# Designs tried in a protein design chat: VH-VL binders against b0r6t4. Part 33

Target 1, 212 residues: b0r6t4
Amino acid sequence: MARFGVDEAGKGPVLGSMFAAAVAGDPAAVPDGVADSKRLSADRRAELDDRVRASMRVGVAEVPVDRIDDPETDMNTLTVAAQADALGRVVADGMAGYVDAGDVNEQRFGRRVANRVAADVAVTAEHGADDEYDLVAAASIVAKVARDAHVDALAAAFDADIGSGYPSDSTTREFLAAYVREHGELPECARASWQTSRDALGAAEQSALDEF
Key: E = the ipSAE of ESMFold2; O = the ipSAE of OpenDDE; V2 = 0.75 times the mean of E and O plus 0.25 times the DockQ between their complexes.

## First folded at step 14 (VH-VL; framework fv_oberotatug)

Design n1 (at its last look DockQ between E and O 0.87; V2 from the best seeds 0.81)
Fold by OpenDDE, look of step 14:
Structure n1 (fold): chain C 212 residues (1-212), chain A 123 residues (1-123), chain B 107 residues (1-107)
Amino acid sequence: as target 1 above (212 residues)
Amino acid sequence: EVQLVESGGGLVKPGGSLRLSCAASGFRFSDAWMSWVRQAPGKGLEWVGRIKSKYDGETTDYAAPVQGRFTISRDDSKNTLYLQMNSLKTEDTAVYYCTTEYRDEPGYYFDYWGQGTLVTVSS
Amino acid sequence: DVQMTQSPSSLSASVGDRVTITCRASQGISSALAWYQQRPGKAPNLLIYDASSLESGVPSRFSGSGSGTDFTLTISTLQPEDFATYYCQQANSFPLTFGQGTKVEIK
């Protein structure tokens, strides 16, 4: 029976989109080294991504910043939708697999994903599934590589070092601070709903007030 | 297995302050919206307030009776939810439950509950 | 605020009985309604969400129905462990609000 794995990357960043990826095929055919994805360099991830794409069926879905900032939705719902979208691209009736759970309730998350997929598939959601199942690990790599490429494209568009896009990244924070200081608003790629973005706007506003 | 364990309850005088904690385990805490719900002795349930996840802006909402007096916060690194209660009143006496909050459009639900911690405000 | 009114406030029943509890909202709340069970000395447990969706692990003898302003919780065959207080909760508007509760007691 053909199997699949699904995961996402870019849930936490303040800059850029989130990506979900689905990988379908024989678990035994997953390239060696995929299971250690969290310790991989960006270059190594890219290499493994190529190997996964060459040997497996791969689907990728993007959740843009405007959807993330939409007050009518939430990150959990978006994660379910993104995973289902990616999964729908690679599955057929009768397939079964694992997804990385993004909900407090794993079973509920799996059901929600399955319900959004047109094909009749069996979805099992587990926390930390990328550490347990090779196809999910492969999907994690694909999602991360897609995220990395997205961040690189943003950096190129701004002709600036924007860092990883995560709130904990000082380069990202410096970029946001500088951009807001210069333009008086957030860049389009910034998730406005993030505290990091609000902090940047607040800091600029305070600075302006101090000058008066 | 999802677990929520409240602590910090006790006896306090009117006008006093108290901070409750809720220790979460068995799930990725950072993904969860969290709420506080209280129950006065022998009475029904009353929503106190909520905090969203960092992925949804970590915004807070409060019931009118506690607005301006109570503050909800979270420390994801410690898997802990907090309720800072200031200017306590006798009518704040209740068992305080921490809950996970589940959104299923259009609704907001409390799917997991702690055992509760008793706060008694009395002179 | 949306007020939730349960009926009855209390009822007596026997094991095996069919039990029905109603909840009315002061305004339309679509299907955004939950039912909770609270046994004596315990925390509430979610039974039903979205008016009619059964929470995982909840016995099938529990069911919910309704939309708009009128909702019903039904226990098809009351079991000994079902003697408890039940609460409805509107999940549509803030502040989130509960009914006053219905105590199901042993006849």
Scores: ipSAE 0.829, ipTM 0.920, lowest interface PAE 0.6, mean pLDDT 95
Fold by ESMFold2, look of step 14:
Structure n1 (fold): chain C 212 residues (1-212), chain A 123 residues (1-123), chain B 107 residues (1-107)
Amino acid sequence: as target 1 above (212 residues)
Amino acid sequence: EVQLVESGGGLVKPGGSLRLSCAASGFRFSDAWMSWVRQAPGKGLEWVGRIKSKYDGETTDYAAPVQGRFTISRDDSKNTLYLQMNSLKTEDTAVYYCTTEYRDEPGYYFDYWGQGTLVTVSS
Amino acid sequence: DVQMTQSPSSLSASVGDRVTITCRASQGISSALAWYQQRPGKAPNLLIYDASSLESGVPSRFSGSGSGTDFTLTISTLQPEDFATYYCQQANSFPLTFGQGTKVEIK
């Protein structure tokens, strides 16, 4: 019997989009090895992503930087909307499944996802669902691979080493600082509303004053 | 099980300072917007301020009576919310609750509450 | 700032009674209203959000209604554990503000 799993990747980086992915199908068709998704190399994740897409229905939704920076939104609501968008691409009436909860309250998260999907679905949301359910683990892999490809595309577009896109990554912070120094503004891929981005702009403003 | 445990309350003289802590468990603290709400003895509830998650810019907002005197901060690595209270006044005497705040358009609500910690500002 | 006015300030009722508490906002807040219950010596608990939506785990004897400026909390069959103070909260704009509270006493 067909079921679904949903997860997201890319809440934490200062650069680029967040992605949600939904995987639907027979749980028995889920490729071996998805349960260890957090321990996988990038190459192994890409291989499993190919196998998941070959045997399962897959939906992906992207949340771009301009939505993340919109002051009328919040990340928890954007996560609900992205998961629902991804899920709506693969689900039919009467299906049931699990989603990784992106909010403090699991029941609230699950209700909000279900309410945004046009099909009648039964959604169960749990923290750490990707550790407990193979379909959610498969969705986690798909979302992470989509994020990885996005980061590669950004690096190519800027012809630069941008690191992982996370604030804790020194390469990412160095890219951001250098770009602002050279151009006087944040790169389009930076989440401008985030503290790391505001700090980079502040440092550049102070340096401009000091040059006088 | 979600738990919020406040600490750091006590007796302080007007003009003094005090720092409150709120230890959180049972959820991903980094996903949460957090608020402080206070209640003077025998009185109603008053919103004090909030801090958004890092994913929403970690920005703060304060009620007018505490603006410039109180500072909300968070340490996601320790699952802890803080309230630094400076230039305390007798009207700041209250039980201080930490809460999770959530947005469900169009509104903002407080779903989890700690037990509160009493701050008494008296000469 | 949006001022929230509750009525009554207190009431006494018997177990089994239908109890209504009203809340008025000084300006329109659409449906962005919450109700909280605070038992003596305890923190508040969220009962109702978005004017009429029941928080998970809250007994069905509680209900909320209203929009705009006028809102009502109803307890259909008052129980002994419902002895508490009830607060409305406008959820529409900052600063978030609460009504002054309604103390429900069981006699």
Scores: ipSAE 0.753, ipTM 0.880, lowest interface PAE 1.2, mean pLDDT 92
ESMFold2 (binder alone), look of step 14: mean pLDDT 93; pTM 0.947

Design n2 (at its last look DockQ between E and O 0.88; V2 from the best seeds 0.79)
Fold by ESMFold2, look of step 14:
Structure n2 (fold): chain C 212 residues (1-212), chain A 122 residues (1-122), chain B 107 residues (1-107)
Amino acid sequence: as target 1 above (212 residues)
Amino acid sequence: EVQLVESGGGLVKPGGSLRLSCAASGFRFSDAWMSWVRQAPGKGLEWVGRIKSKYDGETTDYAAPVQGRFTISRDDSKNTLYLQMNSLKTEDTAVYYCTTEYRDEGYYFDYWGQGTLVTVSS
Amino acid sequence: DVQMTQSPSSLSASVGDRVTITCRASQGISSALAWYQQRPGKAPNLLIYDASSLESGVPSRFSGSGSGTDFTLTISTLQPEDFATYYCQQANSFPLTFGQGTKVEIK
């Protein structure tokens, strides 16, 4: 019977968008290898994404930086909205499935996702659902591939190595520092509300004072 | 199962300091906004302050009576919330509850610890 | 700051009674209101959020209503375990504030 899985990628980076993906279809049709996805190269993820899209219905939703930085919302609410948007593109009334819970309360998260989907669906939210359900693992791969492509597009647009976009990546931090030094402001792809971005602005300001 | 366990309460003289801890388990702590709510003996509930998740900037907000004296922090690697209380006053005497806070067209406290008593007296 | 005023401050009731508690906000808060139950010696529990939405696991004898500035918690058929203090909380803006509480005692 047709079911669904939903997950997101890109909640943790300081650069770029967050993505959610939904995968719908027969669980038995999920390609082999999705369960091992955590250690995959970008090329292997792209291969599995192609296979998932060939055998399943797929929906993807993007949450850009300006929504992430909006003080009138919060990341958990944005995660609900993104998962619901992705899911709504692939489901019909009466379908049931699992989503990876992006909040403390699993039942609340699942209810909020279901309430934002126009179709009448049964959503079960669980922490770590991508480790337990192949459809959620497949959704995780699709979301990560969308994120990877987004990062590649950003690197091309800035004609620079921006790293992974994560705060812990020294290449990402170096890109931020260099951009702020050259332009006096954050690049538009940086999540300005984040501590990493505030630190980059502060460091550039201090360097200017030391040279004065 | 979500669990919140406060510790660090005790008897302190006015002007003193205490640091409360709240150990969290059963959920992804990094997703959570966390709050402190207190209750003076025989009295009602009073919000003390909050710290947002790192995904929302890890910023803090405080109730006016504690602003500048109390500091909320978190260590996501240890799943622990902290409340540093300085310049304590007798009116700070209360049971201090660790809570999760969530936003859904409003701000609500869904999980509560059992509380730790802070007594400020000479 | 939004001041929350509960009425009554205490009441005595018998098992089986219908109990109502009101909460008034000093400013409009639309539907951003919560109700909490605190049994003696225990931490508070969230009963109702968004004025009328029942938290999971809360018995259906509890209900909430109201919007703007006037809100009501109703216990349709009081049970022995419902002896507790009830607090409303405005959830609209910071600082978040609670009503002073309503103690429900067995008559």
Scores: ipSAE 0.771, ipTM 0.888, lowest interface PAE 1.1, mean pLDDT 93
Fold by OpenDDE, look of step 14:
Structure n2 (fold): chain C 212 residues (1-212), chain A 122 residues (1-122), chain B 107 residues (1-107)
Amino acid sequence: as target 1 above (212 residues)
Amino acid sequence: EVQLVESGGGLVKPGGSLRLSCAASGFRFSDAWMSWVRQAPGKGLEWVGRIKSKYDGETTDYAAPVQGRFTISRDDSKNTLYLQMNSLKTEDTAVYYCTTEYRDEGYYFDYWGQGTLVTVSS
Amino acid sequence: DVQMTQSPSSLSASVGDRVTITCRASQGISSALAWYQQRPGKAPNLLIYDASSLESGVPSRFSGSGSGTDFTLTISTLQPEDFATYYCQQANSFPLTFGQGTKVEIK
């Protein structure tokens, strides 16, 4: 029976999009090393991504910043939509698999994902599924590599080191601070709803007031 | 298994302060919106306020009776929700429940703690 | 604020009975309504959300219907564990508000 795994990357960053990925195929055919994805370097992840794409069916979905900042939605709903979109690209009727749960209620999350997929599939959602199921681990790698490529493209567009895009990254925070000081507004890739973004805007405003 | 455990309730005088805690387990706390709901003895339920997840701006909303006196916050690293209550009044006497908040076509409270009793009395 | 009015405030019933509780909103709330059950000395439990969606783990004897301003909770066959207080909650507008409750007592 054909199985699938689904996961997402880039949920936490203040810069850039979130990505979801779905991987479908034989769990036994998942490349060696995928299960240890949390310990992998970016280069190693890229290698494994190539191997996964060569041997499995892969779907990827992107959630852009403007959707993330849309007050009419929320991150949980967007996660469900992204996972379902990615999954819909690789599944057919009768397939079953696992997804990394993004909601308090795992069963509800799985049902929500399944309801958004056109094909009749059995979706089981679990917290930490990427640690337990190889296809979910593979999906996690694919999502992370897609995220990494996205961040690299942003850095190139700004011709600047923007860091990882996470709030805890000093390089990211410095980039945001500098950008806001220079332009008086957030860059387009910044999630405005994030506290980090609001802090950057607040700091710039305070600095301007202090100069009076 | 989802678990929510409130603590910090007790007896306090009018004008006093108290901080409640809610320890969460059995789910990814950082993904959850959280709310406080209270129930005066022998009375109905009253929404107190909410805090969104960090992925939705971690913004807070409050009911009018507690606006300016109560503050909701969270520490995701400790899986803990807080309710700082200042300038307490006798009408604040209630069992305080922490709840997860689920958003669909509306806003619902899908998991509840056992509650902690706050008594404001002279 | 949206006021929620439940009817009746209390009722007596027997095991096996069909029980109906109504909730009216002071203004239209679409389908953004929840029903909660609270047993004596316990925290509330979510039964129904989005007016008619059954929460996971809730027995199928519970059902919700309605939209706009008028809503109904139905227990098709009352069980011993169903003697409790039930609350409706509008989930459409802030502040979120509850009905005053309906106590279902044993006849």
Scores: ipSAE 0.739, ipTM 0.894, lowest interface PAE 0.7, mean pLDDT 95
ESMFold2 (binder alone), look of step 14: mean pLDDT 92; pTM 0.942

Design n3 (at its last look DockQ between E and O 0.84; V2 from the best seeds 0.00; counts 0 for: pae O 6.0 > 2)
Fold by ESMFold2, look of step 14:
Structure n3 (fold): chain C 212 residues (1-212), chain A 123 residues (1-123), chain B 107 residues (1-107)
Amino acid sequence: as target 1 above (212 residues)
Amino acid sequence: EVQLVESGGGLVKPGGSLRLSCAASGFRFSDAWMSWVRQAPGKGLEWVGRIKSKYDGETTDYAAPVQGRFTISRDDSKNTLYLQMNSLKTEDTAVYYCTTERYDESGYYFDYWGQGTLVTVSS
Amino acid sequence: DVQMTQSPSSLSASVGDRVTITCRASQGISSALAWYQQRPGKAPNLLIYDASSLESGVPSRFSGSGSGTDFTLTISTLQPEDFATYYCQQANSFPLTFGQGTKVEIK
C-alpha cells in the first residue's frame, strides 16, 4: 500500500531557493534512521537521501528567489504550492499521506495542498509531522539535501564562502555586507524582501553618505 | 491548541505609554502574520495594525489614528507579539485583541483571537 | 477607506427562528468578506470567510452569501448559543474595516 510524506527546507534563509520534497511508496521500504533527521550530520543525510531515492519515489520542487520576492506572493502560499508540486510528481489516485504544515491552521494547509494536486489524494497536515511520520522525515532529508546542494552551487558560483545562507549565520551576513560594499547592490541569490538584505543595503548606504 | 494571551493593559493618563504583550502557543509563531484589533467599550471592532512574518519581510502597517504613536514588534524566539503604545489619547481606550492574520487568495482574515486586555486612558 | 454598514443594528429572535443580517460595503470588495460572532464578554470568532465559506468547526446552520457590495449572514435555526453580536469585515484592502455590529437578542 503506497503512501506519501512531504516537507520543505530553506524557508528561512536569506540566500537562495526554498525546496519541497515528496517521498512516496511502501512505508516498509523507508530506510532505517530517518526518524532522527534533525540530529543527522550532512554526511548521514546524504547517505539516507541516496537510500530513500533507491527505494522510494521522490519529487522535488524549487521556489527561486524571484518568486519569493514577488510582492504578490506570501511564504505560506509558496510553501503550499511547492509541496503540491513535489507531491504531484509522485502520487496517484487513492494515495494518502502526511505533510508538514507550513501555516497556523493545519487543516486549511492540508486542504490547500490537496486542492493543487491533480490526483485524488487524502492529505493530512500536521505541525512537526517530520517528528511523527517516517515518510515525512524522509521527505525532510531529501529537501535538506537539495537545499545543501543548492548552497554549494551558489558558493561555487560566487567563488566565496557564503555560509548556510541563513540570517543567523555570521558568514552569510559577512558575505552580504562585503558584496553590497563592493557592488552597491545585493547578489542575485539574496532574497531582497528579507530584513537581513534590507539591513545590508541600509548599512552600505549610510557608510557611503558618511564618506561623502 | 492555538492560544493567544494578551497582557500589559491598565489605566494610564493621556500622554502616557503602555506596552502590550501577546504570548502565543500551539502553532509555529514564526509562520504567522499577527494583528492587533481593538474594541472601545460598547463599540465595534477596529483594526490597529499588523506585522508580517519574517518570511514575508516582517513589515508593519498601521491604521491612520495610531500611525507614529504605536509600534508593533515580535520576538519569534519567545513566541511573543508586542504593541508599544505612546502618546496615548482617551480615544485609545479599548480592549486590545491579539489575533493571527491569515492571507489567502480570497483576502485577509483574523482566524485566532486572544481574550483581550483592557487599556483605559483617562485622567 | 471602505465603510461597512450592517443592518439591523439589533434584533430580537426566539430559538428556532431564521435570522438574516446584511452588510454593505461602500465600494466593491468582490467576495472578500468575513463574518465574526462575539458572545458577551468573549473574543470574536471567525464564522465565514470569502463571503460564503464556513470556517472549520462552524455549524452548518450558518451561511453567507453575496458579492460586490451586498452581503448576508443567515442563521437557519437559531440556537441558544447564537445570541451574540455579529460583525462583518471587508477583507479586500487596507485598512481592514468592520461593520458596526448586529446584536441578536433573545425575544
Scores: ipSAE 0.549, ipTM 0.820, lowest interface PAE 2.3, mean pLDDT 92
Fold by OpenDDE, look of step 14:
Structure n3 (fold): chain C 212 residues (1-212), chain A 123 residues (1-123), chain B 107 residues (1-107)
Amino acid sequence: as target 1 above (212 residues)
Amino acid sequence: EVQLVESGGGLVKPGGSLRLSCAASGFRFSDAWMSWVRQAPGKGLEWVGRIKSKYDGETTDYAAPVQGRFTISRDDSKNTLYLQMNSLKTEDTAVYYCTTERYDESGYYFDYWGQGTLVTVSS
Amino acid sequence: DVQMTQSPSSLSASVGDRVTITCRASQGISSALAWYQQRPGKAPNLLIYDASSLESGVPSRFSGSGSGTDFTLTISTLQPEDFATYYCQQANSFPLTFGQGTKVEIK
């Protein structure tokens, strides 16, 4: 039975899109060295991404900032949709596999993903699946590389160091603060619903008030 | 196995303050929306407030009776939910439950509950 | 706020009985309705969500129905462990609100 693995990257950042990736094929054919994308260097991830794409079926889905900020949805729902979209691109009836659970309830998450895939597939969701299943690890790498490329493109567009895009990244926070001070609004790539974005706007407003 | 364990309850005088904690395990806490629900002795259930995940802005909502007095926060690095209660009133006396909040298309539900911690506000 | 009204407030039943509890919302809440069970001295447990969906691990003797404003929880064959207080909760709008509860007691 053909197998698949699914994961996502960029769920937490305040800047840019989220990506989900699905990898389908023989688990034994997954390139050596595939591991959690967070434990690999960017260059190593890129190399492994190439190898995975060359040997496996790969699907990638993007969730843009405007969807993330849509008050009619939430990140977990979007994660389910993104994973299902990526998975739908690589699966056929009768396939089974694992997905990294993006919900407090693994079983519920798995069911939600499966229900959004047109093909009749068996989906098992687990937290930390990328540490346990090679196809999920491969998917994690693909998603991360897609995310990295996206962030690089944003940096190039702004001609600025925007950091990783995560709230904990001081470079990202400094970029947002500077941008808001200069333009009076968030950049288009900023998730406005994030507290980090709200803080940046609030800080700018406070500064303006202090000048009076 | 999902586990929620509340702590910090006790006796406090009106006007006093108390902070409750909820230790979470068995799931990816950072992904979860969390709520507090309370139950006065011999009474029904009352929603207190909620906090979304960091992925949804970590925003909070409160019931009107506690608005301005209670603050919900979280520390994802410690898998812990908090309820800071200030200006406590006798009517705040209750068992306080921390819950995970399901927030899918079907609505907002409380699918996992702690055992609760008792807060008694009395002179 | 959406007010939830349960009926009855309490009832007496025997093991094996069919038990029905109703819940009415003050306004339309679609199917965004949950039922909880609370045994004495314990925390509530989710039984039904989305008006009629059975939560994982809940016995099939429990069922929910309804939409809009009127909802029903049914226990087809009451078991000893089912003597408890049951609460409905609207999951449609904030603040989230519960019914006053229905206590199912031993006859």
Scores: ipSAE 0.024, ipTM 0.545, lowest interface PAE 6.0, mean pLDDT 92
ESMFold2 (binder alone), look of step 14: mean pLDDT 94; pTM 0.952

Design n4 (at its last look DockQ between E and O 0.57; V2 from the best seeds 0.00; counts 0 for: pae O 2.1 > 2)
Fold by OpenDDE, look of step 14:
Structure n4 (fold): chain C 212 residues (1-212), chain A 123 residues (1-123), chain B 107 residues (1-107)
Amino acid sequence: as target 1 above (212 residues)
Amino acid sequence: EVQLVESGGGLVKPGGSLRLSCAASGFRFSDAWMSWVRQAPGKGLEWVGRIKSYYDGEYTDYAAPVQGRFTISRDDSKNTLYLQMNSLKTEDTAVYYCTTEYRDESGYYFDYWGQGTLVTVSS
Amino acid sequence: DVQMTQSPSSLSASVGDRVTITCRASQGISSALAWYQQRPGKAPNLLIYDASSLESGVPSRFSGSGSGTDFTLTISTLQPEDFATYYCQQANSFPLTFGQGTKVEIK
């Protein structure tokens, strides 16, 4: 029976887009070594991504920064939309599968995802699904690799080390601080609604005041 | 299973202060938006305020009657929501509920509630 | 602020009865309307969200309808455990606001 797994990456970062990925096919055909993307090196993830794409149906959806910063939405709603978008690209009527739950209520999350997919599919949402289901683990890898490629492209565009894009990354914070000092505004890839972004802007303003 | 347990309620004089706590379990607390809703004895429900969850921060919003006097905060490491109440008034007397917020395309809802803790402000 | 007005404030009914409660918003709130049930001495429970969506675990005898400014909660066949106070809540804009409540009592 054809099944699917769905997950997302880049929900937490202050820089760049969020990605969702869906992987559909025979669970038994998932490449060996597929595991949670957090447990793998970037190179190993890339290798597994290639193997997954070669053997499974794969869909990827991107949520850009402007949507993330839109006051009319929220990260949970965007996660549902992104997962549904990715899933819609790989499924057909009658398929069933698992998604990593992004809501307090797993059943509600699954229902919300299913309702956004045109095909008649059975969606089961669970917290930590990437640790339990191989197709979700595969989707996690695909989403993470897509996120990594996105971050690399941003770094290249700025010709700078921007780090992982996460708030806890000192390289990311240093990049934001330096950029704001130089340009007086956030870079386009920065999620302005994040506290890290607001802190960078606030620090620059304070510095300007101290010069008087 | 989602659980919310309020504590910290009690008797306080007008002008006094009190801090309520809400212990959360059964879900990823750090990702949850949370609100406080209160109910005066024998009266209806009144939204007090909310705290939005971001990966690197939070945003708070308050009802006008408590603006400047109440502060909502959270400690994700302890899965705990707080309501710091200063300059308390007699009209602040109520059962205080902590709630999770659910948002869909239509709006903001309170899908899970604690059993509440009673705050009595009296001379 | 959006004002929510429920009707009636109280009603008496018997087990098996069809019960209807209305809620009116002072301005258009689309479908951003919830219904809550509060049994005596208990916390409120979410029944309906998005005007007509039934919350998980809520019996199918509960239903919601309406859009814009006028909304209705219906209990098709009142059960003993349904004697409670019901509140509507607009979910469209802040501050979030509730109706004054409707107490459903035993006739």
Scores: ipSAE 0.090, ipTM 0.681, lowest interface PAE 2.1, mean pLDDT 92
Fold by ESMFold2, look of step 14:
Structure n4 (fold): chain C 212 residues (1-212), chain A 123 residues (1-123), chain B 107 residues (1-107)
Amino acid sequence: as target 1 above (212 residues)
Amino acid sequence: EVQLVESGGGLVKPGGSLRLSCAASGFRFSDAWMSWVRQAPGKGLEWVGRIKSYYDGEYTDYAAPVQGRFTISRDDSKNTLYLQMNSLKTEDTAVYYCTTEYRDESGYYFDYWGQGTLVTVSS
Amino acid sequence: DVQMTQSPSSLSASVGDRVTITCRASQGISSALAWYQQRPGKAPNLLIYDASSLESGVPSRFSGSGSGTDFTLTISTLQPEDFATYYCQQANSFPLTFGQGTKVEIK
């Protein structure tokens, strides 16, 4: 019997977009190994993504930096919208499934997602749903692969090693510092509203003052 | 199960300082906007201030009576919200509640509340 | 600042009664209105948001209505656990502000 799972990837990075993914189909058709998604190499995730797409219906939605930085938005609302967009691409009336809750109140998150989907669906939202449900784990893999591809495209566009795009990645911080030093502004892929970006601008301003 | 547990309340003299803590569990703290709401003895509720989530830049806003005296901060590695209260006045005497602040297209609401911690400011 | 005025400030009622509490905003707030319940010796808890949406786990005997400046909380069949103080809160603009409260007491 056909069901769905939804998750997102890329809430935490300072560089690039957030992605949501939805996976729909028979839970028994979910490839082996999706439950270990957090421990997988990029190559292994790509292999599982191919298998998921071969046996399941898949939808992906992107939230770009300019929406993330819009002061009239918030990440929890953007997560609702992205999950609903991804889910709407793969579901039909009467389907039921699980989504990873991106807010404090699980039930309210689930209702908000359902309300944005045109089809009449039963959404159950849970924290850590990707650890409990194979379809959500599969959606997590699809979202992460979309994020990985996005990061690869950014690295190619800047002709640079940008790291993972996460604030904790020293390569990412070094890329930001070097870009701001050379250009006097953040790269377009940086989330300007984030502390890591504000720190990079502040450090460059201090260095310029010390030279004069 | 969402839980918020405040601590750090007590008796202080006017002009003194206190730091309140709020330990959070049962949800991803980095997703949450957090607020402090207070209630003077026998009185109603008053919003004190808030801090946005990690993903929304951790910006703070304060009610006018506490602006410049109170500082809200968070430590997401410890799932803990803080309220640093300086230059305390007798009118700051209240039970202080830690809350999660829920936002949607209609507005801003306080969906989860801690038990509160009493701050008494008196000579 | 948006001022919130509740009526009545207190009321006495019996178990089984229908209770209504009103809240008026000093300016239009669309549907950006919440209701909270505070039982004696307890923290407040959210009952209703967006004027009429019930928070999870809130009994269906509670309902909210209104838009603009005038709002109503209704308890259709008062239960023993409903004796409490009720607060409205405008959710439209900062600073977020509360009504003065309505104490519902046993008659």
Scores: ipSAE 0.678, ipTM 0.853, lowest interface PAE 1.5, mean pLDDT 92
ESMFold2 (binder alone), look of step 14: mean pLDDT 94; pTM 0.955

